# Ledger of designs, part 38: VH-VL binders against Transcription termination factor MTEF1, chloroplastic (MTERF1)

Target 1, 262 residues: Transcription termination factor MTEF1, chloroplastic (MTERF1), of Arabidopsis thaliana (Mouse-ear cress) (q84x53)
Amino acid sequence: AGETSDTGILFREKLIYLQDLNVDPHKALRVNPSLRSAPISSVVSVETLLSSTGLSRPAVGRILDMFPDLLTSDPESEILPVLRFLSNEISISEQDIPKSISRCPRLLISSVDYQLRPALTFLKTLGFVGRDTITSRNTVLLVSNVERTLIPKIEYLEEGLGFTREEVAKMVVRSPALLTYSVDNNLVPKVEFFIEEMRGDVKELKRFPQYFSFSLERKIKPRHRLLKEHGILMPLSEMLKVSDGQFNHWLLELRLRSAERR
Short names: E, the ipSAE of ESMFold2; O, the ipSAE of OpenDDE; V2, 0.75 times the mean of E and O plus 0.25 times the DockQ between their complexes.

## First folded at step 14 (VH-VL; framework fv_libivirumab)

Design R02 (from R01 with light chain G56A; at its last fold request DockQ between E and O 0.53; V2 from the best seeds 0.00; counts 0 for: pae E 3.5 > 2)
Fold by OpenDDE, fold request of step 15:
Structure R02 (fold): chain C 262 residues (1-262), chain A 124 residues (1-124), chain B 112 residues (1-112)
Amino acid sequence: as target 1 above (262 residues)
Amino acid sequence: QVQLVESGGGVVRPGRSLRLSCAASGFTFDNYGINWVRQAPGKGLEWVAIISWDGSNKYYRDSVKGRFTISRDDSKNTLYLQMNSLRTEDTAVYYCARHPYIWSGYRTFAFDIWGLGTTVTVSS
Amino acid sequence: DIVMTQSPLSLSVTPGEPASISCRSSQSLLYSNGYNYLDWYLQKPGHSPQLLIYWASYRFSGVPDRFSGSGSGTEYTLKISRVEAEDVGVYYCMQALQTPFTFGQGTKLEIK
């Protein structure tokens, strides 16, 4: 009777602890059944390591809530290797480690040997070489499946757009975000619009890969329509880099100039 | 079982040197920062020094700077404190204490595991 | 250096009664990351110190629930809801925010 009471009390304390950390205990227990029997010390150990990277408590809570399996992970064998990988192999600074983790918490649940390192190896073949190529902003590429996610994008750019491997490599190094975009939902529609509606030259996409970072519906299409209505041709970079206000102002000025020439 | 065991204490004259050791067991030693904390007879606790998990960072209290050197041998799971130019005020029980997973800035709860301590007496 | 000040320095308590120890820091121990870097330690007679409370309000593993920590910024409190004979010793607060780590003077708890 005493042992059961103690177990219950400890369990409740654990739940309270999770709540204080802003981790949904119900979700956590559902996703990670091992959490039920795990001591609070297991949770605390993970929190301690994560917090030691410089993560805020709220950030730690968010991460643990997102990935409840981490709550019972072994910090030394499962988390620390990831941190060391980021530091030693990716050369992310200590200051940027928490940023990387915060931006891409999936790093913490990824295998160094089976996911992160292979991804890095592949990325290196694309030209991601050196300290500044993979940053805290691009660590999502490390958690991307090489065969299912990265290669198809490369193939699309090569085969679909007719770019060489070297050209594609240059593009993705300049715009790493390109490798995060869906082929079907982002790249293809934007390319089709550019070629079919805008009557653009695909070579311009090679020069301005940032094209793919802009919203097709909210920015590209509307601006193109306006330009088309006024008979104005504009490079993609000029069309898309400016704010809406700047764009409108520029358009107005162009219209005024055209009127003066008539 | 996680354990820290201090050794090397003794009685020495002022100006002499002494080397303390702290043997760690039951955990991955090279993943932790380790501290020395001392306690003079009948007095409170006083932090002395810390060494990072990889040994790259060392910090000391001002009163021991230049005299004490903290080091570690991960192959032996052992922490050291080389104490030179000992003073009477260095007389204390010296504890080694584990500092949990310090990745950056040493900002965690500090001393989760303590050794039993070793006594250093500096007397003329 | 951050100065830690405890009060009282000694406390005599009847078993079963509550106890409260205050700790003040000369600088806020609440860091920008949301953690209070204040620890409580107990040193029982003839023993090494042991961690009781970390991050101001969390009990370390194995610490009885009669112990609780509270506070933030520069003011902290350790409470024992029902003092037991085994609670005799010297209690220390310590800031773990920055080096040098600094302890309070210690509070000696005795049983009446």
Scores: ipSAE 0.635, ipTM 0.834, lowest interface PAE 1.0, mean pLDDT 93
Fold by ESMFold2, look of step 14:
Structure R02 (fold): chain C 262 residues (1-262), chain A 124 residues (1-124), chain B 112 residues (1-112)
Amino acid sequence: as target 1 above (262 residues)
Amino acid sequence: QVQLVESGGGVVRPGRSLRLSCAASGFTFDNYGINWVRQAPGKGLEWVAIISWDGSNKYYRDSVKGRFTISRDDSKNTLYLQMNSLRTEDTAVYYCARHPYIWSGYRTFAFDIWGLGTTVTVSS
Amino acid sequence: DIVMTQSPLSLSVTPGEPASISCRSSQSLLYSNGYNYLDWYLQKPGHSPQLLIYWASYRFSGVPDRFSGSGSGTEYTLKISRVEAEDVGVYYCMQALQTPFTFGQGTKLEIK
């Protein structure tokens, strides 16, 4: 096929195609050098498969720009198995497949056998089954390595905080985002601040695991400092669930009331 | 060689039955939806039926609903069209045509591989 | 059912000259993913149909670049920039948006 060689005209045609998709061609060639020799028809076949799921052309372009190795993937042997896994094993509807991919494009570069299915199997042991099964909204959990990523997070919650496996499993099923936070850069610093500075009871973290979703520097620390300055005790949910405007308005009201009664 | 080969055509009287087969080779049959398309002598193309990759969705043109049944046997890489209560207007060359990828079959973007066709003649 | 209307139904062209075939649909073929689900097929004399263009403007692999498709919504055009003897046959548009899939009447292209 005359599209397989890196000639000046055919190569320039590939670059124009990538630019039209909003894929940075210099980045793509740097990340995936084999793209130089790939026929344009093979590259277009990747767009064709992805768009056939219902993804818009801009969404396909964003995915391919994020993961340029896909541009030289064989659609049937390397991409389609992921789509079949989502459809058959996760039971995501055809309408929801493009949403799942858009939320987690990394699915498309993940091995079904070595990554996605092992992650699903492990998540089922935690209780992601039945009504609580993995859906199109949380397929991001499937791209996390079981032994390097998921297990260390579970072990930190068990051994580092003193919770049982059953308690941790219920926490993560209720709040799956817990499995997405870094132990070292998120969980540990926030637990340290909660115990050491806020003098909190770790059982409150079990009841309100959403604590870990808030910024330590931009929300947790500033609000704690203001409450401490005014001698106010407040549950984590009341402290963190309100906007900055509502929080500051309430503090002003309490300060005014305290000053008038003295 | 990616290939579709139809068989089972013939000459029959109105009201009789025929079963067409479409043998697939050179590709993973289970990944694709397959269609039947027909062409009456000297006339244009007319879509007849589609079956999804897993066989769970089947659609037919109105003029054949209730008379024709599309099916697939993935262990034999074969598509079938059971045609009952045949009428003279069913006289045509019948093609099988591959629908790319595994989608449900209610929407296609191409018939990228076509068979050679098999002739069905319904006359008294 | 979506009705597909082709024009002209017959076309006689001198080799090397351009040809243009139009196709209208009774409703928009635009799907929510932004693609127009219109195909063009060529049936050469004595042969099965072959895919030329999908999604209105995407050339199928191996199709010469003298073939181009355009259009959106309900109006579509197939152009052949320089007709060759091997291009003779009947050209069909087909809507691929929903069942029943429907073809235009066909446009017979002949060499003058």
Scores: ipSAE 0.584, ipTM 0.829, lowest interface PAE 2.0, mean pLDDT 89
ESMFold2 (binder alone), look of step 14: mean pLDDT 90; pTM 0.937
OpenDDE, look of step 14: ipSAE 0.029; ipTM 0.574
ESMFold2, fold request of step 15: ipSAE 0.375, 0.434, 0.439; ipTM 0.712, 0.752, 0.749
ESMFold2 (binder alone), fold request of step 15: mean pLDDT 91, 91, 91; pTM 0.944, 0.942, 0.938
OpenDDE, fold request of step 15: ipSAE 0.483, 0.374; ipTM 0.765, 0.734

Design R03 (from R02 with heavy chain S56R R98K; at its last look DockQ between E and O 0.63; V2 from the best seeds 0.00; counts 0 for: pae E 4.3 > 2)
Fold by ESMFold2, look of step 14:
Structure R03 (fold): chain C 262 residues (1-262), chain A 124 residues (1-124), chain B 112 residues (1-112)
Amino acid sequence: as target 1 above (262 residues)
Amino acid sequence: QVQLVESGGGVVRPGRSLRLSCAASGFTFDNYGINWVRQAPGKGLEWVAIISWDGRNKYYRDSVKGRFTISRDDSKNTLYLQMNSLRTEDTAVYYCAKHPYIWSGYRTFAFDIWGLGTTVTVSS
Amino acid sequence: DIVMTQSPLSLSVTPGEPASISCRSSQSLLYSNGYNYLDWYLQKPGHSPQLLIYWASYRFSGVPDRFSGSGSGTEYTLKISRVEAEDVGVYYCMQALQTPFTFGQGTKLEIK
């Protein structure tokens, strides 16, 4: 048979393989047109490498569906360098490698030289070293652009809150999630509400940076309104760290104590 | 050409030592875990030892623990098996065999490339 | 140690006819990641073993599609849809779930 006759049969087998892996074949071909001509053995070799790290087949399928360009990647020259970087330069254990990939699949499509290593180098200047180094739980910071993403967040914390670079560095090392929040859509609105509506002391944000992890509309504002309605002053950590049930319980107890004194 | 070639086999008396070598070519040696597998004359296959791609993890069959040492020299693309205190039951053809990917250990798959084998005979 | 038991230990097959070889393990080879850690190898007379199937059903590169593997847990099967003269040799299953890796006893395939 000719090339087009044989490729038709092989192409259909590749689509069946992708469906079995829970990769949407239409999406994959749209995102990665070169997949049409890739031999199925090359595509299977990508599943094989990813699974060898300890990832489950469903997890591999989800990753490949999210990033179909990986289906035509060369495992040894394009994927393996990322795995070696995580193992050797970040020192993530063999058992934690699949967790890191599952938490941040974008690592697999990131350049070690132009993205991952520059991000790591910058984070080390902030104090992500020793026992405070990057772990499998926060490798998402490594896929953030230093100049366009990480530096603007540091600068907002310095200038917007009035902290020194040294103080901000200590804050982000203690709470790395700060470097994942949008300045415009998260940090600014929450700082404005804290200063203007809650009349808070900005030094409390340095002590409790987890404030930025809570929903402004679903948790911060409602709990502030309840405390304000009852004339209660409460530190952010007491206000926000507890479940709705626990918060309501504490609110009732404080109201009852106030009534007993009168 | 992807290739594994064993050497260092021979005839020895019980209690003596031999060192087997496995020379690799045609692939990036330090990406792969590698095993020793043996086959006694007229018998089936028996796994002996594995070393991980980075040399950090080594596992042995119980009957050779303390007597055999697996090692690798990535600068020479060579796997070694140091066999001390040899016994007659160690008589076999010894193969080296690699895994297709970097993660190898207690849970893995496939010996995709095998060497030609080298014969070890332990007789009184 | 995981014990691997093959059946039959020998078989004679007419060229062009199908063949099946069974492999049973003393414990499940299905790991929590969803893969069955079972390989099939062929050792032709005078040669080193060669990989046919890994993860129970994944055909190794260059292996003819007349070879197929199936099974899960503790029971696995290698099938040859049409036996050819070059298929003569000893077939081994092997578990790769945990060390020590262990082989079945082997199945000798001959042409009748």
Scores: ipSAE 0.340, ipTM 0.700, lowest interface PAE 4.3, mean pLDDT 88
Fold by OpenDDE, look of step 14:
Structure R03 (fold): chain C 262 residues (1-262), chain A 124 residues (1-124), chain B 112 residues (1-112)
Amino acid sequence: as target 1 above (262 residues)
Amino acid sequence: QVQLVESGGGVVRPGRSLRLSCAASGFTFDNYGINWVRQAPGKGLEWVAIISWDGRNKYYRDSVKGRFTISRDDSKNTLYLQMNSLRTEDTAVYYCAKHPYIWSGYRTFAFDIWGLGTTVTVSS
Amino acid sequence: DIVMTQSPLSLSVTPGEPASISCRSSQSLLYSNGYNYLDWYLQKPGHSPQLLIYWASYRFSGVPDRFSGSGSGTEYTLKISRVEAEDVGVYYCMQALQTPFTFGQGTKLEIK
């Protein structure tokens, strides 16, 4: 009777601790059933390691809530290798490690040997080396599946758009986010609109790969329509890099200049 | 069992050198930063030096800078403290103490495991 | 260097009674991550120091629940809810915020 009482008390304490860490205990227990029998020290050990990187306690809580399996992970064998990989192989600074983790918590649940390192190897072949190496800002590429996610995008750019490997490499290094966009839902529609509606030259896309980062519906189409209505042609970079206010101002100036020439 | 065992202490004259060793067992040695902490007879604890998990970062208290060198041999699971130009004020029990889960250079918290200490006596 | 100041330097306690030790730092030990880098150690007579509390309030594994740490910034407290004979020794606070790591003077706890 005393042991059962003690177990219950300890379990409750664990739940309270999770709540204090802003981790939903119900979700955590559902997703990670092993958590029920795990001692509170297991949770604290994970928190301790993560916090030691410079992560705030709230950030740690968010990450653990997002990935409850981490609550019962072995810090030394499962988490530390990821941190070392980021530090030693990616050369991310100590200051940027917590930023990297915060931006891409999935890093912590990714295998170094089976996911992160292979991804890095592939990315290096695309030109992510030297000054263009992976940084804290684009670590999401390390957790991307090479075969299912990255390669199809490369293939689309090469085969679909007719770019060479070298051209594609330059594009993705300049705009790493390109590798995070859906081919079917983002790249294809934007290319189609550019070629068919805007009557653009595909060569402009390799010069301005940031084109794909802009919303088709909220920015590209509306601005194009406006320019078209006024008979104005504008490079993609000039069209899209400016704020709405700046765009409108430029449009007005262009209109005024046109009027003065007549 | 996690254990640290210091050795190399002894009695020496001022100006002489001594090398301390700390043998680690029961844990992955190269995952942790390790420190030397000393305690003079009847006095409090005094941090001496730290070496990071990868051995790239070393820090010393000012009174031992230029005289003491901390190092590690991961292949032997051993921490070292080379002490040169010893002074009478260096007389103390020297402990090695490891950090808990540490991946970074030196920024850490707490010493979770301590050795039993080795005694260094510097006397004329 | 960060100066750590403990009070009292000695404490005599009747078994079963509570004890409280204060530690003050010359500067805040609150790091940017929101944790206070303050540790508590106990050195029992004839033994090596042992960790009790880290980050001001986190109890180290195996440490009895009668030990608790609190505080933030420059003021910290170690509490023992019910002092036992085995708690005799010298207690040290230590800042781990920056090198050189620095200890308080120590507080000697004795049983009445």
Scores: ipSAE 0.700, ipTM 0.856, lowest interface PAE 0.8, mean pLDDT 93
ESMFold2 (binder alone), look of step 14: mean pLDDT 90; pTM 0.934

Design R04 (from R02 with heavy chain R98K; at its last fold request DockQ between E and O 0.63; V2 from the best seeds 0.00; counts 0 for: pae E 4.4 > 2)
Fold by OpenDDE, fold request of step 15:
Structure R04 (fold): chain C 262 residues (1-262), chain A 124 residues (1-124), chain B 112 residues (1-112)
Amino acid sequence: as target 1 above (262 residues)
Amino acid sequence: QVQLVESGGGVVRPGRSLRLSCAASGFTFDNYGINWVRQAPGKGLEWVAIISWDGSNKYYRDSVKGRFTISRDDSKNTLYLQMNSLRTEDTAVYYCAKHPYIWSGYRTFAFDIWGLGTTVTVSS
Amino acid sequence: DIVMTQSPLSLSVTPGEPASISCRSSQSLLYSNGYNYLDWYLQKPGHSPQLLIYWASYRFSGVPDRFSGSGSGTEYTLKISRVEAEDVGVYYCMQALQTPFTFGQGTKLEIK
């Protein structure tokens, strides 16, 4: 009777601790059944390691809530290798490690050998070489499947747009975010609009790959319509880099000038 | 079982040198930063030096800078403290103490495991 | 250097009674991540120091629940809810925020 009571108390304490970390205990137990029998010290050890990177406690809680399997992971054998990979192989600074983890928590549950390193190897073939090519901002590329996610994007740019491998490599290195966009939901629609509606030259996309970072519906289409109405041709970079206010102001000025010439 | 075992202590005259060793067992040695902490007879604890997990960063207390050198041999799971130009005030029990998890240079928390200590006596 | 100041320097406690030790730092030990880099250690007579509390309030593995740490910024407290004979020794606080790591003077706990 005493052992059962103690086990219950300890279990409750663990739940309270998880709640304090802002980890949903119910979700955690559902996703990670091993958590039920794991001592609270296991949870604390994971928290401790993550926090030691510079992560705030709330950030740690968010990560653990997102990936409950981490709660029973071995910090030394399962988490630390990822951190070391980021530090040693990706050359992410100590200060940027917590930023990287916060932005892409999936890093922590990814295999170095089977996911992160292969991704890095592939990215290197595209020209991601050097300390500043992969940063805390684009570590998501490391957790992307090479065959299913990255290669199809490269293929689309090559075959769909007619760019050479070298051209594509330059594009993605300049704009790594390009590799995070969906081919079907982002790249294809934007290319179609550019070619069919804007009657643009595909070469401009090579020069301005940031085109794909802008909203088609909220920015590209509306601005194009306005420009078209006024008979104005503008490079993509000029069209899209400015704020809405700046764009409107510019349009107004153009209109005024046109009126003065009449 | 995680263990740290210091050795190399002894009695020396001022100006002499001594090399301390700390043998680690029961854990992955190269995952952790390690420190030397000393305690003079009847006195409190005093941090001496730290070395990062990869040996890339070393820090010392001011009183030992230029005289002491901390190093590690990961192949032997051993921490070292080379002490040169020893002074009477260096007389102490020297402990090696590891951090729980330190993958970065020097920022860490706590000394979770301590050795038994080795005694260094500097006397004329 | 960050100066650590403990009080009292000595404490005599009857077994079963609570004990409290204070530690003050000359600078805040609160780091940007929200954790306070303060540790508590116990050195029992004739033994090496052992970790009790880290990050001001986190109990180290194997440490009895009668030990608790609290505080933030520059003021910290170690509490023992019920002092036992095995708790005799010298308690040290230490800041681990920056090098050089610095210890308090130590608090000697004795049993009445």
Scores: ipSAE 0.660, ipTM 0.835, lowest interface PAE 0.8, mean pLDDT 92
Fold by ESMFold2, look of step 14:
Structure R04 (fold): chain C 262 residues (1-262), chain A 124 residues (1-124), chain B 112 residues (1-112)
Amino acid sequence: as target 1 above (262 residues)
Amino acid sequence: QVQLVESGGGVVRPGRSLRLSCAASGFTFDNYGINWVRQAPGKGLEWVAIISWDGSNKYYRDSVKGRFTISRDDSKNTLYLQMNSLRTEDTAVYYCAKHPYIWSGYRTFAFDIWGLGTTVTVSS
Amino acid sequence: DIVMTQSPLSLSVTPGEPASISCRSSQSLLYSNGYNYLDWYLQKPGHSPQLLIYWASYRFSGVPDRFSGSGSGTEYTLKISRVEAEDVGVYYCMQALQTPFTFGQGTKLEIK
């Protein structure tokens, strides 16, 4: 609380400002109690910096509603370094900076030195370089902690699938979304179902890592049950890449061919 | 505390050159875009040029394009305006003025800090 | 170039009374990002200009709350709810939508 102290009138002014920006004031104060004592000029300075990157006012409001801690951030010492990192070290174009922020607003609350740069350095060791480098579309990987999140996911893929570090690295560079899935809630159940129920060959998962992007309950299990019921063998990629309509159409065609042979 | 101070004005003949300087203090100079704005005697304000925070983007009003060059030296916290082929219509007080942030090539806004001005007189 | 037209060009106001200055642009200053790119500046006698209002209605830090801005598109207004002696000077609107940035002609405010 420095020389500026929030009074009832000044506090109400902040609430009206937040409402006008489509930020829920109740949520914002609950998540970020420091907002209560912050001068309104400091809060507005965050909007002005974000807007200067090319973000629309609705996008700024949405970001601040998702991450109310930004409302009390110092633009120059806490936000500008992130923008410079994206521009200079990731080489994201000025035009694409606002898109990268919109896709992953958590970048703005992440330390460059303790989070973003260590993650980038680690991802480079996996092969995210050259034509496979990090782009504005996958900056979400940079907000994942190396030791607590990225490494454990890599190690599970090694141990759970029996692949070398080099093989796992190639898989994640080809399919970066693998680094976004929960080990316990996604990878483990899908590996267990594939090996134990589908009797699958792990080498197929190396060639088709997109398997992990499909819902176990809504797509993998139902399609497997249907193929099993009709005695049909189908490669994993053919089973999962197609829409429900196309899958059912193919299944009908296969059943008709079986009937015609009688 | 935060301030911009222009210098380098003077009286010159038409066709000659001058270099204006704008010394910045009290803020991190290389975080901001900076403009030149001028005011002829008894007249209103007229924007002249802008340079982005990293110097990569420069824009000029048409009447000075090709004659004036805006530049910055972040190691000296100084903005420059090189004014060549001066004309009598360039006679004015020249101000430097900073933006809050000129990060992108999108819309810019607000000159929040202005310098004190330096006078350029072009006459024979 | 976007032409900015101010009205009136001069204004005499009794201290304590309100004042209003209009600014019209030849093009809309409302951009698709939701901001109106219109600034107001005051140049006091013998001084450099100072920012009062940006984005049509955002009061700059340290500017007294008797100053307010309104408007959208092509029509904008600066209001002073109670004029004081220190408000004397020339008021300029400026469009910040696109280069070249352009100012209105100025409105000279005097007290009676």
Scores: ipSAE 0.394, ipTM 0.722, lowest interface PAE 3.6, mean pLDDT 88
ESMFold2 (binder alone), look of step 14: mean pLDDT 90; pTM 0.934
OpenDDE, look of step 14: ipSAE 0.651; ipTM 0.833
ESMFold2, fold request of step 15: ipSAE 0.348, 0.256, 0.238; ipTM 0.703, 0.675, 0.667
ESMFold2 (binder alone), fold request of step 15: mean pLDDT 89, 90, 90; pTM 0.927, 0.930, 0.930
OpenDDE, fold request of step 15: ipSAE 0.590, 0.486; ipTM 0.812, 0.779

